# VHH binders against Probable RNA 3'-terminal phosphate cyclase-like protein: the designs that were tried, part 11

Target 1, 375 residues: Probable RNA 3'-terminal phosphate cyclase-like protein, of Arabidopsis thaliana (Mouse-ear cress) (q9c578)
Amino acid sequence: MVMMKKMKGSQSFRQRLLLSTLSSTPISIDEIRADETIPGLRPHEVNLLRLLEIVTDDAVVDINETGTRLKYKPGTIVGGKNLVHSCSLSRSIGYYLEPLLLLGLFGKKPLSIRLKGITNDPRDASVDTFRSTTLNIIKRFGVPAEDLELKIEARGVAPNGGGEVLLTVPNIKTLSAVHWVEEGMVKKIRGTTFSTRVTSDFEHSMRFAARGIFNNLLPDVHIFQDHRAGAQAGKSPGYGISLAAETTTGCFISADTTVSCERPDETGELDVEKKERSPAEDTGVEVASWLLQEIEKGGVVDSTHQGLLFLLCALSEQDVSKVRVGTLSPYAVETLRNIKEFLGVKFAIKPDPLTGTVILKCTGSGLINLSRKLS
Key: E = the ipSAE of ESMFold2; O = the ipSAE of OpenDDE; V2 = 0.75 times the mean of E and O plus 0.25 times the DockQ between their complexes.

## First folded at step 1 (VHH)

Design c10 (framework vhh_ozoralizumab_d1; at its last look DockQ between E and O 0.73; V2 from the best seeds 0.00; counts 0 for: pae O 5.9 > 2)
Fold by OpenDDE, look of step 2:
Structure c10 (fold): chain B 375 residues (1-375), chain A 125 residues (1-125)
Amino acid sequence: as target 1 above (375 residues)
Amino acid sequence: EVQLVESGGGLVQPGGSLRLSCAASGFTFSSYAMYWVRQAPGKGLEWVSEISGSGGSTKYPDSVKGRFTISRDNAKNTLYLQMNSLRPEDTAVYYCAARDSTYYPLFEESSYDYRGQGTLVTVSS
């Protein structure tokens, strides 16, 4: 009888499900927001469970009436072609992409899946960031680049979404351990602005403002415009900008934001604070400045990708991975804890006081995709 | 390329002695704490001995204390394990391992940075 891991609370829900599935560890989570005004699982969390059911076989999901208790028995990761999943609009597609990317790598078959929902949201990494940065990070671990792709078919912002992306993930045998400690120098900045159901002038303003920040710093700056109209523009008005810096050693540092109409919070309460919509120019400056801050922090990834980096290291072959990051984010720290709990992988940490960065080392768990059919 | 190559293993009678060697290359040997670990058939990896980078500090588990002596020659990039009064329970593959002492474990236990392929020690009458 495979002993079920007992957990409590709503913290790291997505990551717990991911690690449960990758480690084939059944879990029980109690007291999920039991004391909150709205108790239980959120729509996006329930939706994530549905996604897991689509990409796995024989998964068992048991949720109590109030949603405050979950029993999850992970299935076998299958993958497959031409899958379709409609994401909850309570979180962006990025919320789902992160675990899906890792799961797809270890499926019996390559994964091809269409995701519908919100493509750009300020709470989650945008689909642009996934394309420009996240996929490139994953490739460093020996994932074939030619089979790893995210296509943006339609954009969608909150509240009504209407976005659509096509994700392709190859199934691999193992991830490679990495020695990734050299940050290099920023050699170029690439970006993408988008707008939906608004004038493209917003994009122009953001682009101009962002570029203005970089003009004195780097000559090779290109920000592209992706204005969408009609069916490809989704169902709500919005705009945003995504930026990524590439270094001489192949590092990608990213920042992105999205401006859209207020989404009811998870409690359904419209945060009526009319946040005066900051001018589009300010948005451009803000994101550009954020990128610079991330670059300044150092590391081979930005703060938002630290957790993913550690997961990739932990899931890699039984060899030593060594990586450099900036100041550890709370999410990254939590990720390390979850990795230890589910995979038994421990990290050693070496602060570098000269640079303010941190070097982490681990021995990968040696996860092997044994179900991979040799095509 | 980092290499740790163990040697000196073999068959020995109970009460006998054996000296293991580990030749290290590809890293700054003196900057690493060195370890001997062993794995008996059907058992997990067991720590056998530890020596600091300078060689000034050594540690042993109770299971081998007084019988085994770890030493190192930093000039030769070589780690040694003198095993005396060997017992059948000491039968295992012995590995040389290295750990950078400048790293802090996030958790209570840290893994080794490098480990050799091992040398078999069999204690049998």
Scores: ipSAE 0.018, ipTM 0.418, lowest interface PAE 5.9, mean pLDDT 91
Fold by ESMFold2, look of step 2:
Structure c10 (fold): chain B 375 residues (1-375), chain A 125 residues (1-125)
Amino acid sequence: as target 1 above (375 residues)
Amino acid sequence: EVQLVESGGGLVQPGGSLRLSCAASGFTFSSYAMYWVRQAPGKGLEWVSEISGSGGSTKYPDSVKGRFTISRDNAKNTLYLQMNSLRPEDTAVYYCAARDSTYYPLFEESSYDYRGQGTLVTVSS
């Protein structure tokens, strides 16, 4: 007999659903924001459940009237071509990309899915960061590079989105364990500035400010401009910048941000000076400074990628992985707890006082894609 | 390329003795704490012995204390378990396991880095 795993609260919702689906473990979550004036699941959380219904077969979702209780019976991961999903505008496409990247690896067929919504938002990693950094982290675990791709078809920022990406993920049999403790030294910085429904001068300002900080530090810096107009510019004005540093040992460290301009007043004019302005020069300085801080913290990934790194280690073959990271965040520790609870994988830690970093190790769960069709 | 290969299991009568061996390769043997664990049919893993990397410290649960003796030969990369006064409840698959003790468990439970395929011990008349 299969018993339902019982849980409470709204925390880690995305990871709980991801791990439930990968481990074929039915879950029941009670007391979802039950104490709040607006109780229950948020729009982006409900939208994630709909996405799971698209990429799996036979998932069962039961939500009570107030959204404070969820019963979820995971389906079989299928994947497939010509899939389309409209993401909720309450969070960006990036919220959905992380679970899709992992789910797609373990599907019956390779995944090709078009996602519509917000491509750039400060609450989630930008689609640029996924392309520059996140995909490279995944490739370290033995995923074929040629079929792992993210194409940015249109950009969109809050509130109205209008962006679009095409994600392709190969299906695999297993992930490889890693020994990844060498940070190396930064050898180059790459980046992308974008603007939608505002002047491309914002892109120039961000790029100029960021290069001003990096030109003192290393010679190989290149920041691209991605100005979008017409249908590709989405439905709201905004601008942003995504940066990635590559090290001599193949590590990628990232930082990104996005400014979503206020809605125009009643006359249709954009009043950028009236509200939450973050001048483009300041934005460029802030993201460049953030990148340098992430590099100084150490580790083979930036702090925002720690959770994904640990998930990949835990899903890998039954062999020991070792990875170096900087200071663990509370979210990273919660990720490790959820991994133990769903996969039975237990991490151990070895501090390195000389560098202020830590090495984490585990023996992977040995997840095998039994759904994968053999050619 | 880490391997832990157990041997020495078999059928014995109650009160008998067996000596298990575990040949280790693919890692620096003396740097690892070594363990014997067992699994009776339909049950979970039970810890039965621990020995430090140097061999200077050994530990046993009450269920086997005085009857089992763990030892290691670091020159031969081999772990041993001498089992005396065997009882029917000792029937299980016995596994050799290793842990790098310089790593700390993130939660109170420890996990082994490596475990062998096991050797069956049956104690029956």
Scores: ipSAE 0.316, ipTM 0.687, lowest interface PAE 3.1, mean pLDDT 89
Fold by ESMFold2-Fast, scan of step 1:
Structure c10 (fold): chain B 375 residues (1-375), chain A 125 residues (1-125)
Amino acid sequence: as target 1 above (375 residues)
Amino acid sequence: EVQLVESGGGLVQPGGSLRLSCAASGFTFSSYAMYWVRQAPGKGLEWVSEISGSGGSTKYPDSVKGRFTISRDNAKNTLYLQMNSLRPEDTAVYYCAARDSTYYPLFEESSYDYRGQGTLVTVSS
């Protein structure tokens, strides 16, 4: 707590703030995009610091004039009810949800917060994926299901957003260690298609195309249409699809994407769009194919959830967790390094050449929510 | 419940010999590489011998090579350390340690899954 950790660059910004806060470790980050044409912190990074100030007491944020140096002293995680945060339109709400979920678990009070902005984009996990997959992974670690919920009240796509979600997170004492190495077999697929400010024909086309891929592989496939109009449809035209597979052992594997029909007018912007505008049928086929690829890779989570899985293992009670994953993503490897840096938790790895998967194990840090109010 | 129980420590004169034993329970002994590690007063933990799960390979640092012999009996779940030509600098608490040899530590840091309570070896005249 007393000694400030010094680090450099823009990498792992969310995880650095998250782990700083959970470990009560002050940090100083310099050389943040210092050599770029537009140096320093991006709008979504500054906005995340604002969110941290809303959910904690006595956090100190010191940013230099160019945004290239940040000193962050974490506060006490409070949580609370009737909170509201407007997310920067430079990233989706999904950018904020992952750190917020973990912080909310270790708050003095349960968290209830309204988040406004972009609900679906191709860069960050969609609010649909958080609801279908991310929350179910968290529940595996002993988190009560009753109070862990994400409600999608309005959808909004890039560039102008106008979406809105309500997140509730229970405060817990500790996370339970897990032994989670059996993948099981896919028993059902659930999905959601949506469109905003365009015809619902896009929803139907994506659903039809995705079902076409799954029809001969699995009988239990339900893809829902969540058409939004008026105030619930945000400010920008677009469409998207989110798919999640559930296995016989309770694993959830997901894939999603979103297509914005309006192009950003800022050149050189790194936010929002990696995918060219595509026919809705092509989008449905593509995401269904991505889901099958994630299932084929193996592991108890998809590639995008590996980092969260390892964070949960590392934050758990001082007992051994074992988890099977597919090939480690670069994000997952960075997550393991950050865990070691802030929590001192070290993972060991066992390759399984028969499946192409790996098993990781660690002894959790035993993080206890000392500020938890039980009444 | 995993237990590693060391025995055989005591006072021995320089040039003498001592045999340490470690009784293991609560895990599949043959799947674990076994170690003897020691800690002298005011010093960190020092590796002194290693044996593979099958017993087919052993390793020693130069400080004990030729003087110490590690062995195991997988049928009895027991690890041994035969210590010959003991020196005053061998004085330490000796720990039995286990690591699942099917797992590799990430980021080059050596660690043990289990470690016993230790047994004191004093080499003095």
Scores: ipSAE 0.450, ipTM 0.738, lowest interface PAE 1.6, mean pLDDT 90
ESMFold2 (binder alone), look of step 2: mean pLDDT 80; pTM 0.802

Design c11 (framework vhh_7nfr_2)
Fold by ESMFold2-Fast, scan of step 1:
Structure c11 (fold): chain B 375 residues (1-375), chain A 126 residues (1-126)
Amino acid sequence: as target 1 above (375 residues)
Amino acid sequence: QVQLQESGGGLVQPGGSLRLSCAASGFTFSDYYMSWVRQAPGEGREWVSSISGSGDSTYYADSVKGRFTIARDNVKNTLYLLMDSLKSDDTAVYYCAKVGSTDWYFELSEDAFDIWGQGTQVTVSS
């Protein structure tokens, strides 16, 4: 029969589906949270499978009665226009954006999809960070700026969402390898503060506090205020801040968080977030401090974007990519394991003790979008 | 004080089985990938298998996949290689090797290993 990879557990669910689809490798996953109080696939995981069925043709999904076993045969990535997907409220839209972005690049048609749900939360990268940082990282790999856009039409925070974004992704033939080891110096900081169904005072307080941290470090700091009202403010009160630093060598380093003012509805372990009310000023200081910490760690990307960076290197043309990052995050290590498992790509890792960073090299797998050639 | 000590090698008939052991000391065993590397007479070193610190991830060379099983006991600080369906081509000195640090996770060349054992001889006689 068709070659199938057998694996176990709940780890790397998002990346397993992504890499399965990009490599056209059928997978069987057993023992998904089999021993937990609530066993099996979570709502956002089932919802991701639904999204894959929307953006591909002929995908086959077979889930057992308890959700503890999944058989997935990937389909052909089609893309398309006027697509709509309602994201599960158990995770933010940010959970779906990275795999969707990478799949869209290798589709038969350009992708245009409307995503509804939670735009900002503390767990997944915000829609602001995706727009300011994630999209700029992929441009480094030869992705054209034309038709590469995330439009934030409505904001929605946990627990009830009501946010809405439009993601547009061009289809490409192949990704270019990169030599990206020069961090440069931070030349500007840009940010966005927002609030939904609370006063704009939250936006001002976060902005003022964050600027206080940056005042003596850098003159070029601009933090925008994006107050939403009515239909554009979603269904739950909250506020948040997203910050991005741009360097002289074109690196983007980001940090963000969001505070929900309502207690989330807990349905087991999926929505485990401690409700802690902090003044908006504390939130501004915290995120500004996280940004400075990420800059100090070094590397051409922040810790949360290391996994995406490595996926892009591994999917690129059969040429050597060389990148500098700070100390590897757990997600980055997980990503390297998944890359080897699905693509056979191994990274050489060399520490740089003078900077506390590490340099990684790989030869890309040479993924070619053959469907684009036929259109 | 950091050392690796292999045992369990010997002479075996084709189709037979052997279990190699490697006793580790002087470092936090569960924090490191451990590997088996072999060297046949007159040939270079060949990576055979690796196992993650937790034991959850295992990797095998194509030449041994389906025949060999790598395992570890983190309480006893011992690495194992269970070898089934042995072939004359498996004749080699087998070395236990420690990957230098977590920053060498996917580098399986000789240069990635900072500590080597003294080796144990496996001979598969025709």
Scores: ipSAE 0.000, ipTM 0.103, lowest interface PAE 21.3, mean pLDDT 86

Design c12 (framework vhh_7mjh_2)
Fold by ESMFold2-Fast, scan of step 1:
Structure c12 (fold): chain B 375 residues (1-375), chain A 124 residues (1-124)
Amino acid sequence: as target 1 above (375 residues)
Amino acid sequence: EVQLVESGGGLVQPGGSLRLSCAASGFTVSSNYMSWVRQAPGKGLEWIGRIYSGGSTSYNPSLKSLVTISRDNSKNTLYLQMNSLRAEDTATYYCARDRGYSYGLWDEYYFDYWGQGTTVTVSS
């Protein structure tokens, strides 16, 4: 008999729901921002619960009137085709993509879902980074490339969104363990610049500036321009850049950001910090520099993808995975804690004195998709 | 089988009052959030208010002084009381089972079952 796991606070909300669902562990979360001026769950957190109800059968969600307590009994992951979900404008679609991807892999049916909202922001990984980097990471764990796709049909930036993507995820039986310690050398850089409801000059300026940083370091650099207009440009003016480095050993290292040209305080958002508008050239230089910093840190993934890497290792077949990463991010450390809490998987962590990187190994939990139906 | 049936609409004079009802079958209203939504001719949907499973209510600030949502658990029926009706309140009124969540200033709405609607016409 599985007893409800008790926990407190707003921390790791996304991962708690994900791991609860994958492990079929009911949870009760109390004291969610109970002492804050605006207590309780935030719009994107509630909206994630709605997404879970869409992709699962028989999930039970009980939230008190102040949003300060959640009881969640996970349902069976179904997946399915022709699904539609409107993401809350308090976070980008990127907030939803990682948990949705992992849930879709363990569904009864393959997943095909249309997500509407903000496609690019500075807080969560952009839809471009998800497509270029996140999807390539999961392929290393035995996920078929067929039916694994994100189509960007419309872009939308904060505050008003209006972007749209179609995510397709195959269902699998189990994830394969990996031996992934060789970083290789960067062999090419690929990127995308975009703008919505502003001129393509912003795209050109970001691209030119980023290429200027890379030209003396690497010859194989190609940054594409993806200008959107009309119905594909969403409801807010902005611009952004996503960059990914590919190595000789098949590693993908990424960096991205987005600049909204509309003031956050004009949207009524209480928790959004005002930021001065950055020139497009400065944005290109900054993101190129961030990519070089991520490459310098080492590891087979960038710091933002360490958490996903560890989740994949912990969910894989009951065999040893061994991976190299750079300095552990706070999110990665939090992820290791959550993995132990829900899956009982412990990572052995050993610094590599020759490279300044860290090697982690674990035995996967052996999650098997018992409800998988082949068509 | 889930069904919602609204009733109580009709022609009412400006300044008048009207109570709409929504009879639910196939589920229990006291175990769910329930909302009222309206659509004026040629306009989009406007949320009126919500009653939580616990019995508390939340309203569109523009309408709070003019409407009251209540329920009768023994009849499995939801009500919308409207007072001081104006020509601008002319709309089709829907009750909906609300699977979204409200927490303080952050309301998320998702309606999985809707009634067919009942029309309210405010005209002299």
Scores: ipSAE 0.000, ipTM 0.237, lowest interface PAE 15.4, mean pLDDT 87

Design c13 (framework vhh_7nfr_2)
Fold by ESMFold2-Fast, scan of step 1:
Structure c13 (fold): chain B 375 residues (1-375), chain A 126 residues (1-126)
Amino acid sequence: as target 1 above (375 residues)
Amino acid sequence: QVQLQESGGGLVQPGGSLRLSCAASGFTFSSYEMSWVRQAPGEGREWVSSISGSGGSTYYADSVKGRFTIARDNVKNTLYLLMDSLKSDDTAVYYCARGPEYSLYDWEGTYYFDYWGQGTQVTVSS
């Protein structure tokens, strides 16, 4: 058995649990927000541990009275169908989707799980971004497209959620290494605007404003309005927009945000993002501008997907992956440190000063889904 | 109660240097990443630099790489930004911020810092 790793603080909680589970490495985390007014694990962190217990067999979770210490022994990833998980309303479903996608690939069975909660918020990538961008990145590593799907059945925004998605993930034997350095040229932009419990005029205003930004840059822009009513519109008023650019070389670059029209309850110092209401037109302009900024940064993925890209490279077969990204984000650098700590994989990093991008190379760890092989 | 207080701003000539300080209190300073974020007149907030709790890792926006240095003194609970070769484009209010406490992916597209200072004005002009 792999020796227990000792760690401190609240940093990298999702990645620590993900990499612990994928590498079968027990962990002990001490000093989790020990000096804060409300110490310890947050509701979404405890809820993630519950999700791990649902998709794995024999996981052991030991949390002290104050939530300031966690001992986690990972279980075997099982997957399965007809699973249901209610996500904590302290974070969006997007908080859970990235680790869940990667875990599902290495399960004994394909994963089919219904997730309930907040589908869209300004903090985590929206379910729209996962569907348009994240899944397409994963497919490049040899994952079958037919069985990798995210269905948005109901939308829900903070604070009360009421959204619902169905995630399907195939189980694989191994991920394939990639050579992915050509950015290509943006050939089309696709997007979705939505609103919950407010007028559809918010959807129209965001769409109109975003199109106004793109009209002088490229002709192929289509932004949809996803009209939801009744039970499919969740429990809280809000609106949002998700945009994705597709390049001639198959790169997907995204940006999104959501505005909640109700503020979350202000009881305690919980780690919940609060956002004042803004005009819908301003929201459309902001997100369109963010998308153009991400395109200008370069790389085969946007800044928010750098960490996922590196995880996929590190988990791949024992062959060389080579990828181009824009300037490394703090999260990307943190991801590289966590990869080294759990998997022993080091990336060679080479700046490209002519483009302002960075090329990274690694030899994958060669993670094999042995549970799938035996069936 | 968490408090962050910036100082060291002011008027400086192009090509000049300034050192910003941020005095932190009310929390275990060495346990948190700390950041500098700026806001130029009429523009949104721009992340400038971050430093890990131990000081072992530093990160910089492309616009300031090679010109700015972030540092911290965990004994004095103070964060620093050493700014060299200042340009007119560096004119902004500079904020000390605690975080990001979670990964950047958790807050990309929004500025997710749980505590902010009041800001200190830096003006680069003749």
Scores: ipSAE 0.000, ipTM 0.113, lowest interface PAE 21.3, mean pLDDT 86

Design c14 (framework vhh_lunsekimig_d3)
Fold by ESMFold2-Fast, scan of step 1:
Structure c14 (fold): chain B 375 residues (1-375), chain A 125 residues (1-125)
Amino acid sequence: as target 1 above (375 residues)
Amino acid sequence: EVQLVESGGGVVQPGGSLRLSCAASGFTFSSYDLYWYRQAAGIERELIASITSGGSTNYVDSVKGRFTISRDNSENTMYLQMNSLRAEDTGLYYCAAESGTYFLYSWDTADYDYWGQGTLVTVSS
């Protein structure tokens, strides 16, 4: 019997549910946006709780009238095949993918789930970045490449989505600890451009502009156009680009963005503090520049993947993991706090000022998937 | 009892040379990675050179080609040979040591295992 862990606020909602479920620790979260004009849980947060109910048995969710208090008792992670979930349009499918990947690894059965909604947006990692970068990071920790796959069946951008992906995750017994401190040199760049309900000229313009940035730096650059039409092009006009660099030591560094060409139906207010989106050529240049900046920051992962890297280290077998990252992101710092809170895992953090990078070490919690069932 | 003691600081003219020493006691010196830091007036303490237990060296760009870090495991001493000194090299020089064997630190620990007291280098005409 584990005592219920009490916490407050809207911070780290995804990770709190994920770590609660992986550690079998009941939680009570109070004061969720209690003083905001629109108080309580957001549509995507409620929708994530519904997803947890689909992939687990016997989870108990208790939400008060205003959505400002949640009591969550985690269930057993089951996984399963032929699952379907419609993601809330308030966030992209990318919001759900990281917790699903980690939960699926520790399920009773392998996971196969169809997710519907927004495939690409500027807030969460795109489905392209998950496929090119996130899955390769997870493989470093001993996850079999077989049955670890994300298929993009339809693309959809904000506000109306209409995208669709199929995620397959093998169940494992344990994650392996890693020694991953050598960044290597960039050996190739791969990317994907797409457009929905606009011409393929947007795809071509982004690709050409991004290649222009890389032409004098690296010969092995291939950026693909994933043109979609009809039902596979979702319900909203937009375009986007995802880029990933692979190094000689097997590191994957990524950058992506998406431009929606249509105002959201419910919140059509102009954000006067945000600059209007540049033309497609500018988007290609911007993301290529962001990729080069991520490479320059150093580390074995980009800034957006630091949190996942630390979660994998902390969940691994009771052996030492040692990893190099660039300057710690706020998300990464919050991830370290949540790891300590739920798993009791402490990281030793040593800056390397000569490279501007940081070395982190921990002994994994030794999470074992005791309910694993092979079909 | 662990100690790091720096020596060799002093006043030199621009273009001059100086050799700093860091004498260590109380730990297995040969197993530690070793560092030289510089603290200049009005500037945060910065790492300028490192040498691993295996002898691999690294330098900040501003001193590369001018400074050489070395170690003598038989004498438990690390050195910094400073050539072609510039006015901007003026500062307190600290040695530091880090072990790769300590795995269970608090997540908020970012400091090196051991530090010296510092030695002053002044480059002036």
Scores: ipSAE 0.000, ipTM 0.178, lowest interface PAE 15.1, mean pLDDT 85

